# VHH binders against Mitotic checkpoint protein BUB3.3 (BUB3.3), part 1

No score or structure here was measured in a lab: all are predicted.

Target 1, 314 residues: Mitotic checkpoint protein BUB3.3 (BUB3.3), of Arabidopsis thaliana (Mouse-ear cress) (f4i241)
Amino acid sequence: MSGDRLEFENPIEDAVSRLRFSPQSNNLLVASWDSYLRLYDVESSSLSLELNSQAALLDCCFENESTSFTSGSDGFIRRYDLNAGTVDTIGRHDDISTSIVYSYEKGEVISTGFDEKIKFWDTRQRESLVFSTDAGGAVGCVTVSGNNLVVCVDASMHIYDLRNLDEAFQSYASQVEVPIRCITSVPYSRGYAVGSVDGRVAVDFPNTSCSSEIKYSFRCHPKSRNGRLDGVCINAIEFSPCGSGTFVTGDNEGYVISWNAKSRRRLNELPRYSNSIASLAFDHTGELLAIASSHTYQDAKEKEEAPQVFIHRL
Below, numbering starts at 1 at the first letter of every chain, in headers, positions and changes, except where a header shows other numbers; antibody chains are not in Kabat numbers.
ipSAE, averaged over its two directions, is called F for ESMFold2-Fast, E for ESMFold2 and O for OpenDDE. V2 adds 0.75 times the mean of E and O to 0.25 times the DockQ between the complexes of E and O.
Where letters were taken out, [cut] stands.
The coordinates of atoms that the task and the answers printed are left out; those that the model quotes come from them. Centres of patches stay.

## First folded at step 5 (VHH; framework vhh_7nfr_2)

Design a2S (from B1 with F27S)
Fold by ESMFold2-Fast, scan of step 5:
Structure a2S (fold): chain B 314 residues (1-314), chain A 121 residues (1-121)
Amino acid sequence: as target 1 above (314 residues)
Amino acid sequence: QVQLQESGGGLVQPGGSLRLSCAASGSTFSSYAMSWVRQAPGEGREWVSSISWSGGSTYYADSVKGRFTIARDNVKNTLYLLMDSLKSDDTAVYYCAKHSYGLPWSRFDYWGQGTQVTVSS
């Protein structure tokens, strides 16, 4: 266990789905299955808001300091006014909505769900749904980088050009042969780093074969240290912003490891957390790492102790 | 849209056996973990068993371990629960649930009406 544990007036009562830092401040969103979206001011070490959404929250994102969004187990996409402390629904998937991201380039919220749809929402419009398209399968994870939206279906990356959404997606097979669990864009690169359900990381460059950067994959978290037969799942992968080539991974057994992307060498392993690592987030400076230690139900025998969020200084 | 359809339930005497099936459509069944969840009359939902995407790992609630076997057929996109030595306490509606690795299983994420299992004379 490392870092300062965040104090909440009401403890988190079910799994943490996602941690998101504001791109402009040390404000942290905590989305959890107990139906609460929490906003925590890490700089002042204080809980700013705690909003009940009446459904398990599976992902969250910021639009700006006063507006955030969540995707829910009920399929609803919710918009939060963080200054007023209010929540409203803006639309719905036909099934559980598992991921949500904000495209600053497009000015739109992008969500995916088990209905295998990618939905685009513009809250500046009276009717928020702008566009809907097929994901090409059940979506495991999503990232947006500039004008590119990447959705992971099984072991493949489906890449959409946000400037030309009428164009069919490009499908690229990742270096891993098993389902992708998490994805992040590589800063200052056209690449993406993915974490797999069997403990592997791959760095892929699906937009070009002329890159001087080398594709690679490696088993970054060893086979289970606790007797699991088909290994360890990488639940979270994040690059340090402006930290140049450092990324962190978190697994379902509670290990957080930092890596040098170019050398592929392990830099540090934090002392094991009590629960799975459900989510990791860097603040906008890369000086703070938020860590969610939470059951994920990936291990049916995992302890369901109250989820905890830690802030680690790198 | 991912759809899961349960079948195979019924009335059985204590000590009997049943085989439940869950047919999956609209998604890549072989790429994700699957779970069985039950809800007894007037009670909350209870996790029963899970199986990894490959079938290489299986997990069971202590109440059913040694009596139930979870299995999958990735060619037929079907999940099974083989229930042996059934007890009255196993009486419940049984649901199958998609359990994507890294997506926490939730008692609230069910598809279809489930299949009723009643263990009684």
Scores: ipSAE 0.014, ipTM 0.276, lowest interface PAE 7.5, mean pLDDT 81

Design a5E (from B1 with S30E)
Fold by ESMFold2-Fast, scan of step 5:
Structure a5E (fold): chain B 314 residues (1-314), chain A 121 residues (1-121)
Amino acid sequence: as target 1 above (314 residues)
Amino acid sequence: QVQLQESGGGLVQPGGSLRLSCAASGFTFESYAMSWVRQAPGEGREWVSSISWSGGSTYYADSVKGRFTIARDNVKNTLYLLMDSLKSDDTAVYYCAKHSYGLPWSRFDYWGQGTQVTVSS
C-alpha cells in the first residue's frame, strides 16, 4: 500500500464509486455508495466537507471550486454548494444514474443512466433539464473531451457532437472488441483510452484524422496472478494531464500500474493494495495520484472491507 | 422495523415452474434494489438475481439466466421470482434481501426468513 491515507470524520461504509480532483486545486471529491459526498483538501490534509445525499452516489464531477454534482442509485442528479455545505436535486433519470460529467465548453452537466438516456442539465435555467436523447443502449461509462461526448455501450463508443445534438451519434467499434469498463480522454482532445473487462487497454482515435497518432490495444494487466481464468478487469484508467504521455490503470486485484502511451512500456507498478482499485484521479499538475482501494462487488464472494483512499506522490 | 416475508416455496418436479413472493414493509420499497439469494444444504449463500428500484434493470447469475425472471410491484411493495425449467440443483432456501441505498450489486443490509424450494422427482 503506497501513499498517505485520507482521514474522514465518518469512515467510508460502502464502496467508493469515483474520485475527482478539482481542475484548479488539490481539492478532491470522494463519492461513495454509503451516500456521502466528501470534499478533501489534500494540501492541508483535512476533510473540508461531508454531505449525506440519502442515496448511493455512483459518479461525481466539479463545475467549479464551489459547485459539484453527483449521479445516484435513485436516479436523482444532485447539485452541491461546497461553500454552504448544502445539497439539492436538479432532476431525475427514470432508473439508476451511473455517470455524470461536466462540459465546460457547453456549460452543462451531462448524465446517463440505466434508462438508456443522456440528459443535459443547465443550472442557470429555472428548469434545469434542457435536452434528453437516447444513448443507443446500456451505458457503461462516459467521458467528455472538447466538443465531443463519448458514451460507451458494450464494446462500442457512441460519439456525440455537443455543438449539434440534433444530429445522430456516430458509432465507433473499440479496438478492444470486448465490453468497455472505463474511459478517459487523451489530453488535448487527441483521443480516448479505454479499459476492458478482460484486462486490455486500447488508445483509440475514433476519427483517425491525425495519421501521426498511433492507435493500439494490448493486454495491460496480465491474466490473474491469483488464478482468475478470465483475467483482471481494468476498473480505472486515467491520463496524466502534464502532457508526458503517461497513463495509469487500476484493476480488480488491487494493482496500479503506470504506462508510457507511445511505447506501451510499463513504467512503474505500485505495491499491491488490499482491495480492488475502484477509482484513480490525477490532480491538475499530474504530481499527485488519488487511489481508491475499495471492494467493487465484481465477485459476489469478494470481502466487503472498509474502503480506503490514498494519495501517492509521483 | 424493516420486515421481509417470503412465500411460495414448495416441492416441484424437475422441469416444473414456481413463483416466489416477498412482501416488504418498514422502508421505502420503491427506492431500493432488491435481490434473491439462495442457500443449498451444506453450502454458502449464492446470489441469484437482482432488480433495480424502478424494475427497469435486472441481473441474473449465469446458473439461472434464461430460466428465472425477477420482478417487482412497487404499489404492493412485493418482490417476485418466477422460476421456469427447475433443476435439482435449484433446491435451496430462497431469501429476499434488501440492498443498501438501491444498488443491485451492493451489500445486503436486511434478509428475510427464507422459503424452501425442493426440486425432486
Scores: ipSAE 0.014, ipTM 0.401, lowest interface PAE 7.3, mean pLDDT 83

Design a5T (from B1 with S30T)
Fold by ESMFold2-Fast, scan of step 5:
Structure a5T (fold): chain B 314 residues (1-314), chain A 121 residues (1-121)
Amino acid sequence: as target 1 above (314 residues)
Amino acid sequence: QVQLQESGGGLVQPGGSLRLSCAASGFTFTSYAMSWVRQAPGEGREWVSSISWSGGSTYYADSVKGRFTIARDNVKNTLYLLMDSLKSDDTAVYYCAKHSYGLPWSRFDYWGQGTQVTVSS
């Protein structure tokens, strides 16, 4: 295990779903299945806010330093006033809502759910729901990069142009050819990296006019070191924002590995965490990595360790 | 639309055996982990067993380990639960559940209606 363990006044009682750093500070959101959204100040090592949301939280995002959102197991999309310590619902999906992101370009919250819908929310309006469209299947993960929204359906990426939602999405078959578990944008809107359920990463650069960018895939995490026959799921993938060309992956057996995107070489492997890696997040500088060691319920649990969040200094 | 249809339940004597089946449609069955969950009279839902997408990894609740076997047929899109040495405590409605990565089985909405297993003399 690496890094400083975060201390919470009340322990996290159920799985961690997502870690998100503020784009401007070392404030960290921790969304968990125990229904709490927590805001932690990493520099002062103190819990700033702990707010019960009445449902398991599956994803979270910042709009700004004082406003955040979550998607919930009950389908509700919630908005948080982080200064006032209040939560309101702004709308809902017809089934579990699994992902939520904020588009700074559009000024809208974007959520997905098991109802196979992508919903767009503008909280400045009386009726927050602005637009709803079909995702083309059950959405596993989502990222936003500039004017592009990418939703992953099975082994495919569905790419939407946020400037023209009247047009159908562009379907892009993943190079991993198995279900995609996680996705992140390459910094400066250069492309996307996806992690698969069997331990592979694919990096894609959809700007077809740039001949120097090469699409590739490789096995990041070996077949299970602990006796599993079907490989190890990559639960988290994140690019460093500092321009180093480094990304990190976390798997369901507790391994965190860093990679050079250009050379596809492994740079570092942290000592194994006691539980699955549920989420990874870089701070805005790329100097800190937040790591959630938490059961993900992807397979049955025979033994369960309490969820823990660590800060690793790079 | 995702659909899971359970079958194979019934009345058996203690020590008997049953084979449950779950027919899956509306999604790429071979790409998802699957579980069996049961609900006994007057109790909440209890996880029973899970199987990985390939069938290469299987997991069991302590209460059924050594007695139950989970299996899948990815060509037929069917999940199975072979139940041996049945006890009265195994009496429950059994549900087939599709996994979603990052979601607990206990929070999953079940698309099937379940199949009743009753163990009594």
Scores: ipSAE 0.013, ipTM 0.403, lowest interface PAE 7.9, mean pLDDT 82

Design a6D (from B1 with S31D)
Fold by ESMFold2-Fast, scan of step 5:
Structure a6D (fold): chain B 314 residues (1-314), chain A 121 residues (1-121)
Amino acid sequence: as target 1 above (314 residues)
Amino acid sequence: QVQLQESGGGLVQPGGSLRLSCAASGFTFSDYAMSWVRQAPGEGREWVSSISWSGGSTYYADSVKGRFTIARDNVKNTLYLLMDSLKSDDTAVYYCAKHSYGLPWSRFDYWGQGTQVTVSS
């Protein structure tokens, strides 16, 4: 395994769902199925907060250094005061809520759930729910970039203009042509990178008219070491924020690989982690990579190790 | 096609026990992690427990830890939930779920009608 293992007051006792670095600091959120939201200061190597939320946490995001949100297995959307160490519910989906992101452009938190709804929350208002719309199907993953919200349904990206939510989404079929498992925006670009359930990555440009943008897809992770026919699932994909054109992928068999997006060349493969890779996150500088080695409840799990979070210096 | 058939629910008094079963067919059961999910009247679905493909790893929601045990029999293609010390707030329809894509729970395949568990005096 690579990198420094994080130490927590209470060991992580169930799957890690998401790692998120602050956009301004080396503060790291760890959301897990053991109901804890943890805040870790990577620079000082110290645990800042462990807060039991009474439900498995499926995704998390920062609003700012003092405020974060989670989506839960009970459908609740929770807001955390990271300075006071308190949690409150701001609203609820009618079913399990699977994803949550913050739109800095709109000043709203955006969540999705098994109710096939996209819900928009503004915590500056007395009643936080400001808008709800249909996702067009079961949502696999979500990203927000500028004024665009992208919701993945099977192999398609449903693109919403946050400036005009009265308009129907635009549908774009991804080049992977199999269900999309993870998505991230390409920095300094109008593109999106997606990881598929069968080990492929695609870089897609749904609305570009620019000839310099090149679409591509390729199988990026090795076939299953168990000899299975379908290969491995890409659980996490993230671009380096520093503009190097580098991205990293993590799979359900514990492999983390870095890539050059322009050349599609493998740059580095880290020594295999003992668990599936559940989540990856770059810090705001692109110099640190947080890696969650954890169960994902997938069929590739041969032996269970306790969930762990590592910090790898690039 | 893929079929999941839940059974074993019923009416029990608080403190009672039940064993739920889920018979799976139409896919290679031993290749997939399985979960139990419940839905109380007027509420959304809540994840209860998961078990790895081999049965070597089990996970539980905080509300059921120490009271429920998930198990599987890969020879019989059957998933179990053994429920002890039942409380009134365990009243729900229980569904077994084949998970296709891992965390977050972005896609569940739910089949069958579920099995009703009612905990009441």
Scores: ipSAE 0.038, ipTM 0.483, lowest interface PAE 6.6, mean pLDDT 83

Design a6N (from B1 with S31N)
Fold by ESMFold2-Fast, scan of step 5:
Structure a6N (fold): chain B 314 residues (1-314), chain A 121 residues (1-121)
Amino acid sequence: as target 1 above (314 residues)
Amino acid sequence: QVQLQESGGGLVQPGGSLRLSCAASGFTFSNYAMSWVRQAPGEGREWVSSISWSGGSTYYADSVKGRFTIARDNVKNTLYLLMDSLKSDDTAVYYCAKHSYGLPWSRFDYWGQGTQVTVSS
């Protein structure tokens, strides 16, 4: 295990769904199935806020330093006042809401759920829901980059132009050819990096006019010995924001590996964590990596450890 | 052919108990984590409980902790949900779900037909 373990007032009692750093500070959101949203100040090593939301939290995002959102197992989209320590519901999916992201370009919260809807929320309006559209299938993961929203359905990326939601999405088949589990945008590029359920990474460029880049795919995580299919599910993939061209992957067997996207070589493999890697997040500088070591309800290991969050210095 | 068949639902008084069963066939049951998910009238689906492939780890939604117990029998290929101290809020159709990869909500490969649980006087 690498890095400093975070201590919380109430121990995390169920799976960690998502870690999110603020884009402007070392404030870290921890969303978990134990119904708590936690805000941790990594710089001072202190828990800033702990709010029981009364439902398992499946994803979270920042709007700014004082406002965050979660998606919940009950379908509710919640808004948090991080200074006042309060939570309100702003709307609801008709089923479990699985993902939530904030579009800084659009100024809107974007969520998806088991109802196969993509919903757009503007909290500055009296009624927050501003738009809803069909995702085109069961959504595995979501990312937003500039004016592009990417929703992953099986092995395909559905790409929406946030400037023109009247246009149908573009469908792009990923090189992994198996369900996509996680996705992140490549900084300073029109590319996306995806992790698959069988241990593959692909870096895909849906716009073929990006001539300085070439797409690639490779198996990055070892074959599992627990009776699963060939490979181990990649639960998290994140690019360093500092422009180094480095990305990290986290898998269901507890491995965190860093890669150089340009050379396509493994840079470092951290000592194996005792739990699956549920989520990874870089701080705004790219100097810190937050790692959630947590069960993910996939194939269980012989023994599951309590969820833990670590901060690793790169 | 993967099949999940739920049974054991019914009408029960508040404070009562029910035992739900899910008979699984068409896949190697002992290799997969399994879940119970419910859908209340006019509501979306809500995850209730999950159990690891071996039965060594169990997980519960906060709304059911201390009242529900998930169990499995890998010899009989059967998943169970033992529900005690039932409340009106537990009224829902209960579904048995086979996990795919990732967290249960990221993809359930197979759903059963569901069994109705109604808690009322």
Scores: ipSAE 0.013, ipTM 0.383, lowest interface PAE 7.6, mean pLDDT 82

Design a6T (from B1 with S31T)
Fold by ESMFold2-Fast, scan of step 5:
Structure a6T (fold): chain B 314 residues (1-314), chain A 121 residues (1-121)
Amino acid sequence: as target 1 above (314 residues)
Amino acid sequence: QVQLQESGGGLVQPGGSLRLSCAASGFTFSTYAMSWVRQAPGEGREWVSSISWSGGSTYYADSVKGRFTIARDNVKNTLYLLMDSLKSDDTAVYYCAKHSYGLPWSRFDYWGQGTQVTVSS
């Protein structure tokens, strides 16, 4: 295993759902199915906050250094005051809420759920729910980049223009042709990188008129090294924010690999982690990589070793 | 809409065999991992077996390993559980479940209506 293991006052008792770094600091959010949202200061190597939310937490995001949000197994969208150490509910999906992101361009929280809805929340208003629309199917993953929201349904990207939410989404079929498990935006580009359930990565440019952008796909995790016949699932994909054109992938067998997007060449592979890789996050500088080694239940395995979070220094 | 319909349960003597089926509709069956989960009278739900989207990987609970076989037919959109050497402890309602990629399938997945299996002498 690579990196410094994070120490928590209460050990993580169930799967880690998501790691998120602050866009301006080394503060790290850890959302887990044991109902805790944890805030960790990576610079000082100290736990800043640990809050029981009364429900399994499935995703999290920052608005700013003092405010964060989670989506929960009970459908509730929760807002956290990270300075006061308090949590409030701001609204609810009609079923489990699986993803949550913050749009800095809109100043709104965006969530999805098993109710196949995309809900938009503005916490400056008395009634936080601003808009609700159809996702077009079961949502696997979500990303926001500028004025574009991308929601993945099976092998397709549904693209919404945040400036014109009355317009129907545009559907784009990914080159992977199997369900998309994870998505991230390509920095300084109109592109999106997706990871598939069978170990492939594709880079797609669904709404660009720029002819210099080149689409591609390749098999990143081509074969199970531990006896699986149908390959591995890419659970996490993230681009380095420093403009190097480097991205990392994490799979359900515990492997983290870094890649050069331009050459499509493998750069490095970290020593195998004891659990599946549930989440990866770069800090704002690209010098730190947070790695969640955690059982994800996606393969219906018996519980592996206890969930752990590591910080790998690049 | 996602629908799962289980069938094939019934009353059998100890040592007997049953074949359970789950007919899936409303999603692209061939691209999702599937599971069987059971609930005995007065107990919580217990995972029994899972199969990957391609059928290339199968997983079993220790209590059923060597006696049960999970299989799928991606052309017919059907999941199977082949149960041999049945024991009284196998008495339960058996449920078909669709995986949700990164969520615990036992709590957060789509569940069928269930089919009752009773093993008695």
Scores: ipSAE 0.012, ipTM 0.314, lowest interface PAE 8.2, mean pLDDT 82

Design a7H (from B1 with Y32H)
Fold by ESMFold2-Fast, scan of step 5:
Structure a7H (fold): chain B 314 residues (1-314), chain A 121 residues (1-121)
Amino acid sequence: as target 1 above (314 residues)
Amino acid sequence: QVQLQESGGGLVQPGGSLRLSCAASGFTFSSHAMSWVRQAPGEGREWVSSISWSGGSTYYADSVKGRFTIARDNVKNTLYLLMDSLKSDDTAVYYCAKHSYGLPWSRFDYWGQGTQVTVSS
């Protein structure tokens, strides 16, 4: 295993759902099924807070250094005051809420749930819910890039223009042709990189008006690795923010691999982690990679170990 | 192909207990995470509890935490939900659910027929 293991006041007792670095600092959010949201200051190697939210937390995001949000297994959207160490609910989905992102362009929190709704929240208003629309199916993953919101339904991307939510989404079939598990935007590009349940990566350009951008797909993680008959699910995919054109993938067998996006060549493979890779996050500089080694409730035939979070220096 | 059959529901008084069972067939039960989900008439689905393939990890919705226990028997291909201190708000049809391959929290591929739990005086 690579990297420094993070120490928490209360050990992580259930699956890690998401790791998120602040866009401006080395403050790291850790959201987990044990109901805790944890904030860790990676620069000082110190735990800033641990907040019990009384529901499994399935995703998290920053608004700023003092405010974050989570989506929960109970459908509630929670807002955290990171300076005061308090949590409040701002609203709810009619079913389990699986994803949450913050749109800096719109100034709104965006969440999805098993109710197949996309809900938009503005906490500056008396009633936080601003808008609700249909996702077009069961949502697997979500990302926001500029004025575009991408919601993944099976192997398709449903693209929304945040400037005109009265228009129906544009549907785009991904090149992986199997369910999409994770998505990230390609820095300085109108493209998106997706990871599939069978170990493939695709780079897709659904919002492009230019045909000069070249789409591609390739198998990142071998199908029969470690004796598995089915492909290894890519649970996490992230691009380095430093403009190097590199990205990292994490799979359900505990492997973290770095890739060159242009050449599609493998650059490095870290020593295997003891559990599945549940989440990966780069800090704002691209010098640190946070790695969640955690079970994910996916099909597993090996013994599961306690969740751990590591910081790997690149 | 996949079959899930729930049983053990019924009418109970507030404060009572029930044990739900789900018999699974048509897939390798011991390698799949399983969940219990409930739905009251006119309401959306509510996730109740999940258990990992090995039984080493369990999670519970806040509304049932401390009152319900999820368990599994991989030899018998059976999932259980032990429900204590039942409340009128627990009245719902309870479904055994098999997680989607590779996407356990975003969708469920298969649902059983359900078993009705009614908590009433």
Scores: ipSAE 0.014, ipTM 0.369, lowest interface PAE 8.0, mean pLDDT 82

Design a8G (from B1 with A33G)
Fold by ESMFold2-Fast, scan of step 5:
Structure a8G (fold): chain B 314 residues (1-314), chain A 121 residues (1-121)
Amino acid sequence: as target 1 above (314 residues)
Amino acid sequence: QVQLQESGGGLVQPGGSLRLSCAASGFTFSSYGMSWVRQAPGEGREWVSSISWSGGSTYYADSVKGRFTIARDNVKNTLYLLMDSLKSDDTAVYYCAKHSYGLPWSRFDYWGQGTQVTVSS
């Protein structure tokens, strides 16, 4: 295993759903099914905060250093005051809420749920819910890039213009042609990188007149190295925030691999982690990579070991 | 083709007990993690409990921890939820859920009709 293992006052007792670094610091959010949102200061190697939210937490995001949000198994969207150590609910989906992101362009929290809704929340208003629209199907993953919101439904990207939400989404079929498991925006680009349930990565440019020569897909992780008949799923994909053009992928068999996006060549493969890779996050400098090694219960091939979070220095 | 059939709900007094069952078919039950989720009147769905493919790991929402027990029988393809010390807040439709292949278990598919649990005097 690579990297320094994080130690928490209360050990993580259930699956890790998401890791998120602050865009301005080495403060790391850890959202998990044990109902805790944890804030860890990676620079001081210390737990800053842990808050029991009374529901399994499925995703999290920062608004700023003092405010974060989670989506929950109970459908509630929660806001956290990270300085005061308090949590409050701002609204709810009609079913389990699976994803949450913050749009700095719009100044709003955006969440999705099993109710197949995309909900927009502005906490500066008395009634936080400002807009709700249909996702067009069951959402697998979500990302925001500038004024574009991308919601993945099966193998398709549903693209919303945040400046004109009255307009219907544009549908774009990904080159992977199998369900998309994870998505991230390509820094300084109009592109998106997606990871598939069968171990492939595609880099797509849905709203460009550029030819297919700049688009690509390849098998990022080989078919199971450990005899798994169901195959390898890319659970996490993240681009380094620096201009290096490097990205990392994590699979359900515990492998983390770094890649050069331009050459499409493997740069490094970390020693295998004990559990599936549930989440990956770069810090704002791109020098640190947070890695969640956690059983995801995707099938019987995963180890049932305790969740762990590691910091790998690049 | 996946079928999940919940049963065992009913009306029970506060402090009572119920045993819910979920009969699974159309997939290899022993290869997947399973969960119970519930929906109370006027509320969204709430995750209640999960069990790993082998039964070696179990997880509970704080609201039910110490009162509910999740179990599975991989020979009978059946998931159970044993509910003790029931409270009025436990009143809900309970759904059986199969964890999705290729997705984190923080997202799962369910196809059952649910079973109603009502806790009242």
Scores: ipSAE 0.014, ipTM 0.445, lowest interface PAE 7.4, mean pLDDT 83

